# Ledger of designs, part 40: VH-VL binders against q9nrl2r1430to1533

Target 1, 104 residues: q9nrl2r1430to1533
Amino acid sequence: GGVHELSAFEQLVVELVRHDDSWPFLKLVSKIQVPDYYDIIKKPIALNIIREKVNKCEYKLASEFIDDIELMFSNCFEYNPRNTSEAKAGTRLQAFFHIQAQKL

## First folded at step 2 (VH-VL)

Design x3 (framework fv_ficlatuzumab)
Fold by ESMFold2-Fast, scan of step 2:
Structure x3 (fold): chain C 104 residues (1-104), chain A 123 residues (1-123), chain B 107 residues (1-107)
Amino acid sequence: as target 1 above (104 residues)
Amino acid sequence: QVQLVQPGAEVKKPGTSVKLSCKASGYTFTSYWMHWVRQAPGQGLEWIGEINPSGGSTNYNQKFQGRATLTVDKSTSTAYMELSSLRSEDTAVYYCARDFWSGYKTEGYFDYWGQGTLLTVSS
Amino acid sequence: DIVMTQSPDSLAMSLGERVTLNCKASQSVSSYVSWYQQKPGQSPKLLIYGASTRESGVPDRFSGSGSATDFTLTISSVQAEDVADYHCQQYYSTPYTFGQGTKLEIK
């Protein structure tokens, strides 16, 4: 807990943002470019929103932080067919996240 | 072989308007947002606005809101920026620039830039 | 609006020297910072995005680092072709804003 745990969340989010495969996840999907996205995905989330929540101390448990990151990947795999660049990037970034999350 | 082709120069009188063009080739025009950025002589870069060529949606820097109008012609893969009520302070090189990301969102940083059009506003 | 401030305004270096260029944001921009190289008479060219990711085709002597408010672009061994203005940009929120630029010259 406490301030040490929040610092770990911030560090992990920064690592994810800097990863080459973060591009599908940096900001919310554009409704103009992908009009059906918000009809399919009911709980949209992106790394900028997760980072905002970390900075505002909205995660009380590591499991809540992990749940939001996993929701982000789940949304990616639900919307994007597995053979797309988005799904492939998500697969690699999720693997990276699972390794880094062991430090939490 | 992505190219954004802009005219080299335009000269306009104060109080008039100008419509600058940016002809895209080498990629799917409707898949990337287009941005407009200017640079006054000896100054830094200043973001004017962005347009989605697919739907025509625009966002503007408030400093240019009401004076700048961004449009596209999908049939010719050409983006346009019209700037009205020109002043000497509008003398600058105007660039069109492609958003880094294709597809479902804009990133807000730019992988390909036109060569720029030097707009000179003088009496 | 987020203000981006670069330092120094200009510097002159000898070939092979290590160069560090600084960029400060008026508020946290996370890692949403890009760097552009603009050679005399040319349009800007993307070097770095996400504070530290090198764009494809950019030489490995260029590196970016930093987070939150403080960012740096480093050229490990400056070459004659690196003479240019360097611009940092935040893309954390609109309007997207640039620093004033740092001019790099060779002695």
Scores: ipSAE 0.000, ipTM 0.570, lowest interface PAE 14.3, mean pLDDT 86

Design x4 (framework fv_nezutatug)
Fold by ESMFold2-Fast, scan of step 2:
Structure x4 (fold): chain C 104 residues (1-104), chain A 122 residues (1-122), chain B 107 residues (1-107)
Amino acid sequence: as target 1 above (104 residues)
Amino acid sequence: QVQLQESGPGLVKPSQTLSLTCTVSGYSISSGYYWHWIRQHPGKGLEWIGSIYHSGSTDYNPSLKSLVTISADTSKNQFSLKLSSVTAADTAVYYCARDWSGYRLTEYFDYWGQGTTVTVSS
Amino acid sequence: DIQMTQSPSSVSASVGDRVTITCKASQGISNYVAWYQQKPGKAPEPLIYAASSLQSGVPSRFSGSGSGTDFTLTISSLQPEDFATYYCQQANSFPLTFGQGTKLEIK
């Protein structure tokens, strides 16, 4: 933990947000545009929420941060058929995350 | 060690429903990944049947969509295939497999069951 | 559906030979190709993914190349355990489709 760990979370979230494949994950899914999303996905999350939690020092362990990122990807693959642009973006971004997360 | 094991009847009569189960050990199906059914006709190539995510989300080969149902039972760490109205053309070796879609740019099957032979005959 | 066509359907080779197997997609699929090895009575095993990435534990004599519509699997120095049927698979679009297979036989 501590200052070094918090700085690493912030850096990694910024890298994810700036990645080309982050577009399905930047904000919570719109209930107006996707009415059945919240009937299917019981623990919705997005990068803007995770970033806010990092900024408020809510992650005490790297495992808690990693769990929230993995939940985000799990929700993507659960809702979106595997051959969609959302699922493909999720697969690429998750691979990128796993490479970057090795430094946590 | 991740292992997949198919089970079900080796002989099914025409017009009946084929029911197969894949038991996964060494890994929880609820931990992610897509789980698939693939078959191989005698002396021929591989045909993808469909896939499931543990939530119940499914994708089916359009050629089989009206006849196929895949389901998951997370409490037993199993997923199952049902093929309705079978004919002699459904005679094949049936495999279950895991898809590494969560960590790779391209989807491929990294673990396979040993296969179970199904014969459709009177 | 994307059709995957393998050439040749069978090839005879000797231990130590360099063997190439080709796979052609009916439309562009970028690098979304995997290769599998299947021995008689056994399930297929992964060799290559993303056209050129070697699966962990697979010997370095196996390599893959290609993009778009034309792909190759190469075995640089054939070993006795390599005599098997090889399949390519596209992952660009649903349904997922396989080539018809290439049987590698002892000369």
Scores: ipSAE 0.006, ipTM 0.597, lowest interface PAE 13.0, mean pLDDT 86

Design x5 (framework fv_erenumab)
Fold by ESMFold2-Fast, scan of step 2:
Structure x5 (fold): chain C 104 residues (1-104), chain A 122 residues (1-122), chain B 110 residues (1-110)
Amino acid sequence: as target 1 above (104 residues)
Amino acid sequence: QVQLVESGGGVVQPGRSLRLSCAASGFTFSSYAMHWVRQAPGKGLEWVAVISYDGSDKYSVDSVKGRFTISRDNSKNTLFLQMNSLRAEDTAVYYCAKDYWSGRLSGYFDYWGQGTTVTVSS
Amino acid sequence: QSVLTQPPSVSAAPGQKVTISCSGSSSNIGNEYVSWYQQLPGTAPKLLIYENNKRPSGIPDRFSGSKSGTSTTLGITGLQTGDEADYYCATWDDSLSGYVFGGGTKLTVL
């Protein structure tokens, strides 16, 4: 085989996954560890789900992809107080995303 | 002040049963998940089981499934571990431990009891 | 060995600094918060670090935690003889649907 060529969305997701501050966002928040999360957060999402949607070509517009990433950050800030490691990681990763998203 | 006091340990033959208790005080017991963690002689810590603050969710390590049952009585501030079909490899000090965050499972064990010793001899 | 890998022992002199590593995978450390525990000889464990790098009240700042990717470290500076203990990392593992401890690291202060 040849080198697999990544879409712009997949390249952005890979960059987010590789970022040091991605750890709160790699997988869905565990309902076992945080049972009240799904009572508060009505549209849970994480990078592994977004990447799957990219790979299945479910995003028709760049705005749909951006909306899902922003939903992920919004959920983080809604659930986690500002002084938590999650909220701080989310703030830094969101800033990184905003810079990268200018290329879309 | 938070206090956790385990009881019910002892020396038993393989195949027998023991019921461990943990009496809690100094915090709102009904608001916190509770754990059992064990330590075999000279070995490391092994998580055994957890029960949610309201008793609705329970998880345990695979090696004890079907043999051990975790339960709680919030009206008495007491955590239990019913241990059936005991095996030599269950020999350990058993600690009860309080979960850190109210209303959820966090898995940070902020207070521990002094432990109760279970010896299964053969 | 354990799902979370720690060195079995580490040693340093009083006043020195030491780091204790804990390595896991994407199903545990890479995806979940980590906590660290100190167990002095003959005693119950004590929470040192929670949520990767936070200290409970009463834990001095010479104890620190950090996490990067699928690994975490406990740092201890200004070593004292009273730090001689076993140290354990812990987290949730998605594949096991349960909490896991590292195998423990015995710190000897010589």
Scores: ipSAE 0.000, ipTM 0.586, lowest interface PAE 13.0, mean pLDDT 87

Design x6 (framework fv_iluzanebart)
Fold by OpenDDE, second read of step 3:
Structure x6 (fold): chain C 104 residues (1-104), chain A 122 residues (1-122), chain B 107 residues (1-107)
Amino acid sequence: as target 1 above (104 residues)
Amino acid sequence: EVQLVQSGAEVKKPGESLKISCKGSGYSFTNYWIGWVRQMPGKGLEWMGIIYPGDSKTRYSPSFQGQVTISADKSISTAYLQWSSLKASDTAMYFCARHFWSGYDTRYFDYWGQGTLVTVSS
Amino acid sequence: EIVMTQSPATLSVSPGERATLSCRASQSVSSNLAWFQQKPGQAPRLLIYGASTRATGIPARFSGSGSGTEFTLTISSLQPEDFAVYYCQQYNNYPLTFGQGTKVDIK
């Protein structure tokens, strides 16, 4: 926990952002580009928001951090059909995350 | 506003090839499945197939598999339906439509093009 | 494929009266059922999705109910603009399939 845990969160976010499959998750979906997104997704979140929360030390527990990451993936799978590029990217990135999260 | 605009009516002869188009606007074209529906004169609606413009993944109805080709050019937000060799029985109205999805992989059409009438006769 | 069967083929109703349309699936489609309205020379218009949820802009007089294999579209008080052909569609399984349609005409 503490500084060590925060640093671990920061490092993990960096690794997620740099991952090839991070493109659906880098920032919030544009309401202009996807007008119906926020009618479906009620708790929008993205890696840039999670990064900001990490930087602000808003995560007190690893589980809170993990919950936000899982929410991010959940939103992706809720909005995107399973056979879409976004969902497939999400599946791969989530698998990567689950492996990395074991180090927290 | 979401809009799907289809190409104009076609009058063709049997054996000719044809490619009709459907241009989407007002939304992220690459992020929504778009499909084609056939309606023969005085008949009901028939699902033909769909394409995901983002990666050009296609899914066909078994009844139309190998009979038509669905494609997309995401650079111009356009989906296509084409025949290599038209038959008289291909005479119909063809609609393109956008799939709406939500949780649980909802797959209904929410926005429709105005339709393209294809007439095939000798 | 899942076969969708609508009944009746034609429903004659007077303005202001209730119209009840049936749609049956050959196997369960859960709540993955949509209703469309089509007028002559026009594209279909989405009325209901998820068996019972009205699409945006659809009047309250339209309602959908049912799950599994039995579904109903109800127009509580038929308006002049409601005379049209109505289709149900399942999207539970590929290939997606439509009912054959019910024509609602004026009595």
Scores: ipSAE 0.006, ipTM 0.638, lowest interface PAE 10.8, mean pLDDT 91
Fold by ESMFold2-Fast, scan of step 2:
Structure x6 (fold): chain C 104 residues (1-104), chain A 122 residues (1-122), chain B 107 residues (1-107)
Amino acid sequence: as target 1 above (104 residues)
Amino acid sequence: EVQLVQSGAEVKKPGESLKISCKGSGYSFTNYWIGWVRQMPGKGLEWMGIIYPGDSKTRYSPSFQGQVTISADKSISTAYLQWSSLKASDTAMYFCARHFWSGYDTRYFDYWGQGTLVTVSS
Amino acid sequence: EIVMTQSPATLSVSPGERATLSCRASQSVSSNLAWFQQKPGQAPRLLIYGASTRATGIPARFSGSGSGTEFTLTISSLQPEDFAVYYCQQYNNYPLTFGQGTKVDIK
């Protein structure tokens, strides 16, 4: 792996960020705005965190990158009921991610 | 690569208005908070406030609340720091810096602009 | 507001020597502490965040330790380019606060 894998991670994060359904995932949920979020979600993560880890070469394996993206979706489905706009956006973005991840 | 480029030095008189800028490039501008830090001549660093450019949400240090206005224009990836009426005590170097959101409301400054020197004298 | 106190105010060391800088918080800041280096006429540069994690591109001679209220920055073998002012900063609570700085000087 190495440099080519990290370049592919950056491209994929950019594709996720520009997707119409990325809005629930761009940054961490504010504890002040949503006080109960961090009582329910024990491993918070968002696209800005993942992108910074990519930029700092913190992912050694593609599986580590994929695990962080999947954690982000898992958190969404844990906190948000399935009929919410957040959960629906998460479902569509996750499907898009699975297609794009074939490039990794 | 990530860069924050600030506007040039300013020389002003007390009572004048001023708006200085900080332009981000090499990253998604709307995904990171931008903060402003003051450094008075020969003194240390003082945090003034932050803005999230995606929705223009701001937080100010109590010492600077009502003294300055922080704003951003996401269409040109630029954050601003503004005074309606400058005082001699505003003479300082002003830095913008990008905040990385590390969890909850915790954020650290990872990249800094070069600074804008503001001199206010009669 | 949380008050950050750094010691010593000035540290005089020779190249190749070890420098140890201290930072104390008036209340617990967990591990949400950063260290910055500032050279004359320049913007601050991030060295350490999360009390002990080196920022990208920072040499291994810089290390951070501590949690809660007591923190240390260590420079294991001082290089000529390391003579600067060093600031600690807590980002656990608003308002964000900096220490007053430690100047690392030659001799």
Scores: ipSAE 0.000, ipTM 0.557, lowest interface PAE 16.2, mean pLDDT 86

Design x7 (framework fv_pamlectabart)
Fold by ESMFold2-Fast, scan of step 2:
Structure x7 (fold): chain C 104 residues (1-104), chain A 124 residues (1-124), chain B 107 residues (1-107)
Amino acid sequence: as target 1 above (104 residues)
Amino acid sequence: EVQLVESGGGLVQPGGSLRLSCAASGFTFDDYWISWVRQAPGKGLVWVGEINPDSSYINYAPSLKDKFTISRDNAKNTLYLQMNSLRAEDTAVYYCARELFGSGRYSPDAFDIWGQGTLVTVSS
Amino acid sequence: EIVMTQSPATLSVSPGERATLSCKASQSVGSYVAWYQQKPGQAPRALIYGASTRATGIPARFSGSGSGTEFTLTISSLQSEDFAVYYCQQYHNYPYTFGAGTKLELK
């Protein structure tokens, strides 16, 4: 819950955003362009929402931050079939996240 | 109608700095991600980087992230590219291009509107 | 980074003929490929995105196909204004990468 933890969350989100495989996760899926997404995904989230929550100090525990990132990956795998580019990017980015999250 | 117009190119000495501008008109500038793309004389297209509507996400080609900075001023409908530590290999026409996101996902569907480009020549 | 390889480098054809341009990715990019046309002294113009969807205002003679690592742009019944350089681009992974281009020239 300290200042160091908030700085660490900011650093990790920036690293995720800059990763080659972040493209499916940088912003919320458009309801207009992909209307069936919100019929399937009950708790939509993306890196821009998570970054905003970090900036507003809405994460009191590292576990809350980790839960939001994991929800993002869970949504990806629920909506996108495993053979899609989105699911493959999600698999690689999730592995990268698990390594980086160990330093939190 | 919808237009992007680049400016600020010119001759610059090696090691120098230059700031390019891209002025948008005919559309709601703050609704769109915009990219910079460069093209060396007689060569192909090379992506430089991109910026989202509110400047919270800026992505760069890995080889350029330590020398180039992308920013935007939505009140002025203008995109910027700050270029530092310029070398001869940075000589190119620099284009700004609007990103179309058909699916609403981060990855663009196309660069649908391009500016005319502005030439940067790095030479002594 | 993903390398996009276009072939041939130059294709010599006559008006009214069909032109077929190839683009190969060094690894799978799904359907996340766009095609652009560039005429001398001009900026690129978007033709196709999502491998096969025509951009707004693009004539029906332009069509795209392919998925994974192999992509094709076909121009049926070539018009005089179609002689230009054509670039493919992947937007599956960062950094976005372009092929070196295929030049369509008059026989």
Scores: ipSAE 0.006, ipTM 0.589, lowest interface PAE 11.2, mean pLDDT 86

Design x8 (framework fv_ustekinumab)
Fold by OpenDDE, second read of step 3:
Structure x8 (fold): chain C 104 residues (1-104), chain A 123 residues (1-123), chain B 107 residues (1-107)
Amino acid sequence: as target 1 above (104 residues)
Amino acid sequence: EVQLVQSGAEVKKPGESLKISCKGSGYSFSNYWLGWVRQMPGKGLDWIGIIYPDDSDTRYSPSFQGQVTMSVDKSITTAYLQWNSLKASDTAMYYCARLFGSYKTGPYYFDYWGQGTLVTVSS
Amino acid sequence: DIQMTQSPSSLSASVGDRVTITCRASQDISSYLAWYQQKPEKAPKSLIYDASSLESGVPSRFSGSGSGTDFTLTISSLQPEDFATYYCQQYNDYPFTFGQGTKLEIK
């Protein structure tokens, strides 16, 4: 069989998902479990949504892809207090992302 | 990646004690409820209970209260289900599963499952 | 305890069919309802949560609907890999309880 090469965006999403600190970001927050989340966060996004957009070739520029990733982190820090596990994980994952994004 | 890895199959006799394990990885183990589900041979799923690893808060099904004990060791991100005295009727597959959401308050569904531990109790 | 009753207990269908199974709660559980798929000798897999939210990685042919006491799981076009046993589960009140299961077999 042939080996297919992943695009830079696809590869980065895979790396983010596999990261130990990706757990707060894998999918959207439950509206039932966190009733006030969507009252606060108006542009919800998660790695599964970003992955789908990549698969559908919806990102024409690297900046568009980066903007969605940054939005994801921004949402996390807006809703979660600084001392929460989610915010701490987000801080570490964002740092990892910034390093990897330099390759785009 | 979130993973739950359970201990291997057990073959025991009635009256014996048993403690099976479930190791979590790829997420903040202490901040997610972890549950146990029983499935007797050829039967459906039975909710045993849930435990919150951070403070070991537990919620048991009345059917299983006093029959089993849930515990955790946070230092190795491992949860346990134990019997003090097994019965033949304890023969079943036992699954551990994580409940979605890192918030302690509220109800949750099982989003990630272990592979199961088969427990066989016979004379 | 809240009793969850699935219907039917079993059904046969063909590839390409539209399949709907139902779950009824003995009391109002709001939207605190999940659906799971289990194949023989495998662990259950999460499909739907909060009655209608699709779990990550689950094909779009799966959908859930309902609130209160009556819920449905629908497979719009059955695929070969969809033959399995399906369970609903309420998480509105302790103890959480499962339906008895619906076995979907190939016709």
Scores: ipSAE 0.016, ipTM 0.661, lowest interface PAE 8.1, mean pLDDT 91
Fold by ESMFold2-Fast, scan of step 2:
Structure x8 (fold): chain C 104 residues (1-104), chain A 123 residues (1-123), chain B 107 residues (1-107)
Amino acid sequence: as target 1 above (104 residues)
Amino acid sequence: EVQLVQSGAEVKKPGESLKISCKGSGYSFSNYWLGWVRQMPGKGLDWIGIIYPDDSDTRYSPSFQGQVTMSVDKSITTAYLQWNSLKASDTAMYYCARLFGSYKTGPYYFDYWGQGTLVTVSS
Amino acid sequence: DIQMTQSPSSLSASVGDRVTITCRASQDISSYLAWYQQKPEKAPKSLIYDASSLESGVPSRFSGSGSGTDFTLTISSLQPEDFATYYCQQYNDYPFTFGQGTKLEIK
């Protein structure tokens, strides 16, 4: 079980989860803490869901995996104004993702 | 690399005050819940409480409410656990640990642990 | 408060054995359960979260299962480094509560 034995998708998800700016994306937004979130965001997703899909071999193409990650960032920027800590973290993490995704 | 580094062992007398620390590094300190767990000698784990550093929102176990105070200093990425008046029954190992999750997701499980601070309270 | 009860309190086993540890919640906690490993004089280490998700860097011989009130931690082929105390913990409701621990000892 080393890094070389993980799938490319699992390796990238692990790198995203461990990144300093991953905190807005780790789990689905709580309806109790943010009651209006699900009124605005129609296709919620988070890194834990994407990792689960990778583990269940649900991604057949790299494009499907990339689309789910991009949906996650798109939801962040749709809900959170640009001056928020969430949007700033999302911008940095998305840039990191784009660099790493070139290896897929 | 996520690290939580706790202050060194303490030997105190009943009635004395104490403040122990837990310094986080390698992650966004303000945006993860941080918790404290007590382990009495030879016993299991006992949840004290959690604090969200960005706004100092706290949740205490009812057993520890009013007995201890959690606080943070975001400028030095450090959390604190404080007693105003120690009792012999406070003798234990105290762990700080990060919780997976943000304010908006709510706290989940303890994903990274500090090394522990041994507190001994005796006459 | 939700009470977490582990079985057994201690277990003796040999290297290569399949070991199963059980954790029962007094109320339905869905899948909001974690397992921790603690070696003597060391801090606990996260093994499993959300009942069955393996923490990064944890060997694949560890697995978790269950939902609701009954949960199990399984070590498929026990290694020398696995002799430790194991704790379950629920995070479905406040206060968070731990099981009393299961000490895994060399037979």
Scores: ipSAE 0.013, ipTM 0.681, lowest interface PAE 8.6, mean pLDDT 88

Design x9 (framework fv_ficlatuzumab)
Fold by ESMFold2-Fast, scan of step 2:
Structure x9 (fold): chain C 104 residues (1-104), chain A 123 residues (1-123), chain B 107 residues (1-107)
Amino acid sequence: as target 1 above (104 residues)
Amino acid sequence: QVQLVQPGAEVKKPGTSVKLSCKASGYTFTSYWMHWVRQAPGQGLEWIGEIDPSDSYTNYNQKFQGRATLTVDKSTSTAYMELSSLRSEDTAVYYCARGIFGSSRYTDAFDIWGQGTLLTVSS
Amino acid sequence: DIVMTQSPDSLAMSLGERVTLNCKASQSVSNYVSWYQQKPGQSPKLLIYGASNRETGVPDRFSGSGSATDFTLTISSVQAEDVADYHCQQYYSYPLTFGQGTKLEIK
């Protein structure tokens, strides 16, 4: 058997996905469950979309990858009031991301 | 009945620290966020920060980051705000206020306020 | 920071008149705006949240309207007990910010 190593971007996305606070970010918000989301958020994104872009080598610069992750958090704080479980999860996950991103 | 009780006044010298209390009663303390707001004499309201009593999660106004510390004691249903390195411009009435909790953005407001503590910072 | 600007700074009205108080945000805050009434020597009291929802126990003469950057608090028939400072607040983004207040007086 063999061993393999993930790219830096893929390793970071995997760490984000495995984090306890990733649940609001794993997939795009459902229009059926949250009908007003897409009226407010004009550039929706989620970890599954970002991971797919990493796998297809669509990020040419670390800044492009960081921008997509920051957009994801920005959307969370724009839609969700600060007193929600979603906003609290987003704040903790963003802090974790900022620590890990220093290594990129 | 729902109440937030604060001491009436505190007098401190510049360079010292103060720890203000806010005792909650009449509701489940851990079900609502607690906010701190100040008002200098004759001035408008200024938001200092917020705390979730259930897990002590905090957010601060950057202007007070590093000087203000918000804590809670769940056993006594009491919230605290400590403000360090006091200056004369910190003279103000300091309020605690309860944030409405809910999954809807429409329920996010300060529905119950303490009477406020007048902090005077003078030499 | 989002700056909330209220106008006018003060006004004096006769009993029974319709009063309109304005609040402008420096950038869009959607409908995450609350209005508070503060009588002399007292704590603020919540009147309106979410731009247009009246808090329980607040008289129906108080109403809120607006969205994005322009918000209005209306008192349809002003009463003597309405003498107070009125503050608007946005809770759309950190830090939460308040307007400077409008003082309402009765002639």
Scores: ipSAE 0.005, ipTM 0.605, lowest interface PAE 12.6, mean pLDDT 87

## First folded at step 4 (VH-VL)

Design a1 (framework fv_pamlectabart)
Fold by ESMFold2-Fast, scan of step 4:
Structure a1 (fold): chain C 104 residues (1-104), chain A 123 residues (1-123), chain B 107 residues (1-107)
Amino acid sequence: as target 1 above (104 residues)
Amino acid sequence: EVQLVESGGGLVQPGGSLRLSCAASGFTFSSYWISWVRQAPGKGLVWVGEINPDSSTINYAPSLKDKFTISRDNAKNTLYLQMNSLRAEDTAVYYCAREGSDYKPYGDYFDYWGQGTLVTVSS
Amino acid sequence: EIVMTQSPATLSVSPGERATLSCKASQSVSSNVAWYQQKPGQAPRALIYGASTRATGIPARFSGSGSGTEFTLTISSLQSEDFAVYYCQQYDNWPLTFGAGTKLELK
C-alpha cells in the first residue's frame, strides 16, 4: 500500500521499543562498557539492528523475524545472571513478544 | 501436557551418595531453566539450586554448594542431582521444578513441579 | 539472604469465610513474589506470581497484592479444597527463598 503504512514487523518492533522493559535491548552492548560480552555472545543483536533489517526488507518470513528477536532474548539470558535487572526485563519483554507475535 | 517425574530416592547411610533424576516431557526441556527444591518431613520448602538450558550457568544455595552437583542431559530430557556426603539433615522430598511459563523459558517462579522423590539418610 | 516471614503460622477458618495470609520480606523484592499451595502428600502448586498475577487455571477467589516488603494472599469464600499449606517465595535475588508457610485449617 501507501508510503505511510507500517509493516507488521515494523509495528511489532515499535511496540517492543516503547515497552518499559526494552532498555537492555535498544542498541548493541558496548565493548568498552562490557569488555567480556563479545567473548561470550557470538551473535550479538539488538532492536535497532532488527528494525534496520525490517526497513531494508531483509525478513521474507515471519519465522526469520521471530528467530532474530528470540536470539536477542537468548543472548540476554546467556550473558546476564538471573537476578539482574537485565534478565528480569528480558523475561517480561519476551512474554509480551510471544503474545504479540501471535498476530504474525 | 507438562510433566516432571523425579526418581532415584531411597534409604542411604550417613556419608553416602545418591543421584536423583528428573524426567521431563510435554515441553521443550532444552529451553528451560530447572530448579531442585527440597522439603524435610513436616518442614517448609528450601531451594537447592538451578541450571540453565546449556549447563553454562549453575547456581546453588550457599549452604549446599559443596555437596550437591546439578547437571542435565538435553538429549534425554533429564535433569540430575548428584548428592555426596549425605547427613541426616539432608532427609527430604526432592522436587524438580520448571522456571517460567510456556511463553517464557526463563522465569523466576516455579510454574510446574514434579511429585518428588523421598531421600532418607539414616543408619 | 532475603528472609521471608509468613504469618500467622496457622489460620483456623470455616468454609465461606475470607482468609488473608501475610508475607513479609527482610528487604525490598519489588513485585517478585509467588504463592504456592501444598496439600498433604502432594507437590506444591503455583497460585500467584508477580505478587498479583494468577497462574493458569487458578480460581478468581485467590488474589494477591503487595509490593516492596509486604505481600498478602487473599482467599475469598473459602471452599473445602482450599485447606492446605500456603508458601510465599521471593525471586528478586539469589538465593531463592521461601516463607515457612501458613497452614489453613478447618475450625
Scores: ipSAE 0.000, ipTM 0.567, lowest interface PAE 15.0, mean pLDDT 86

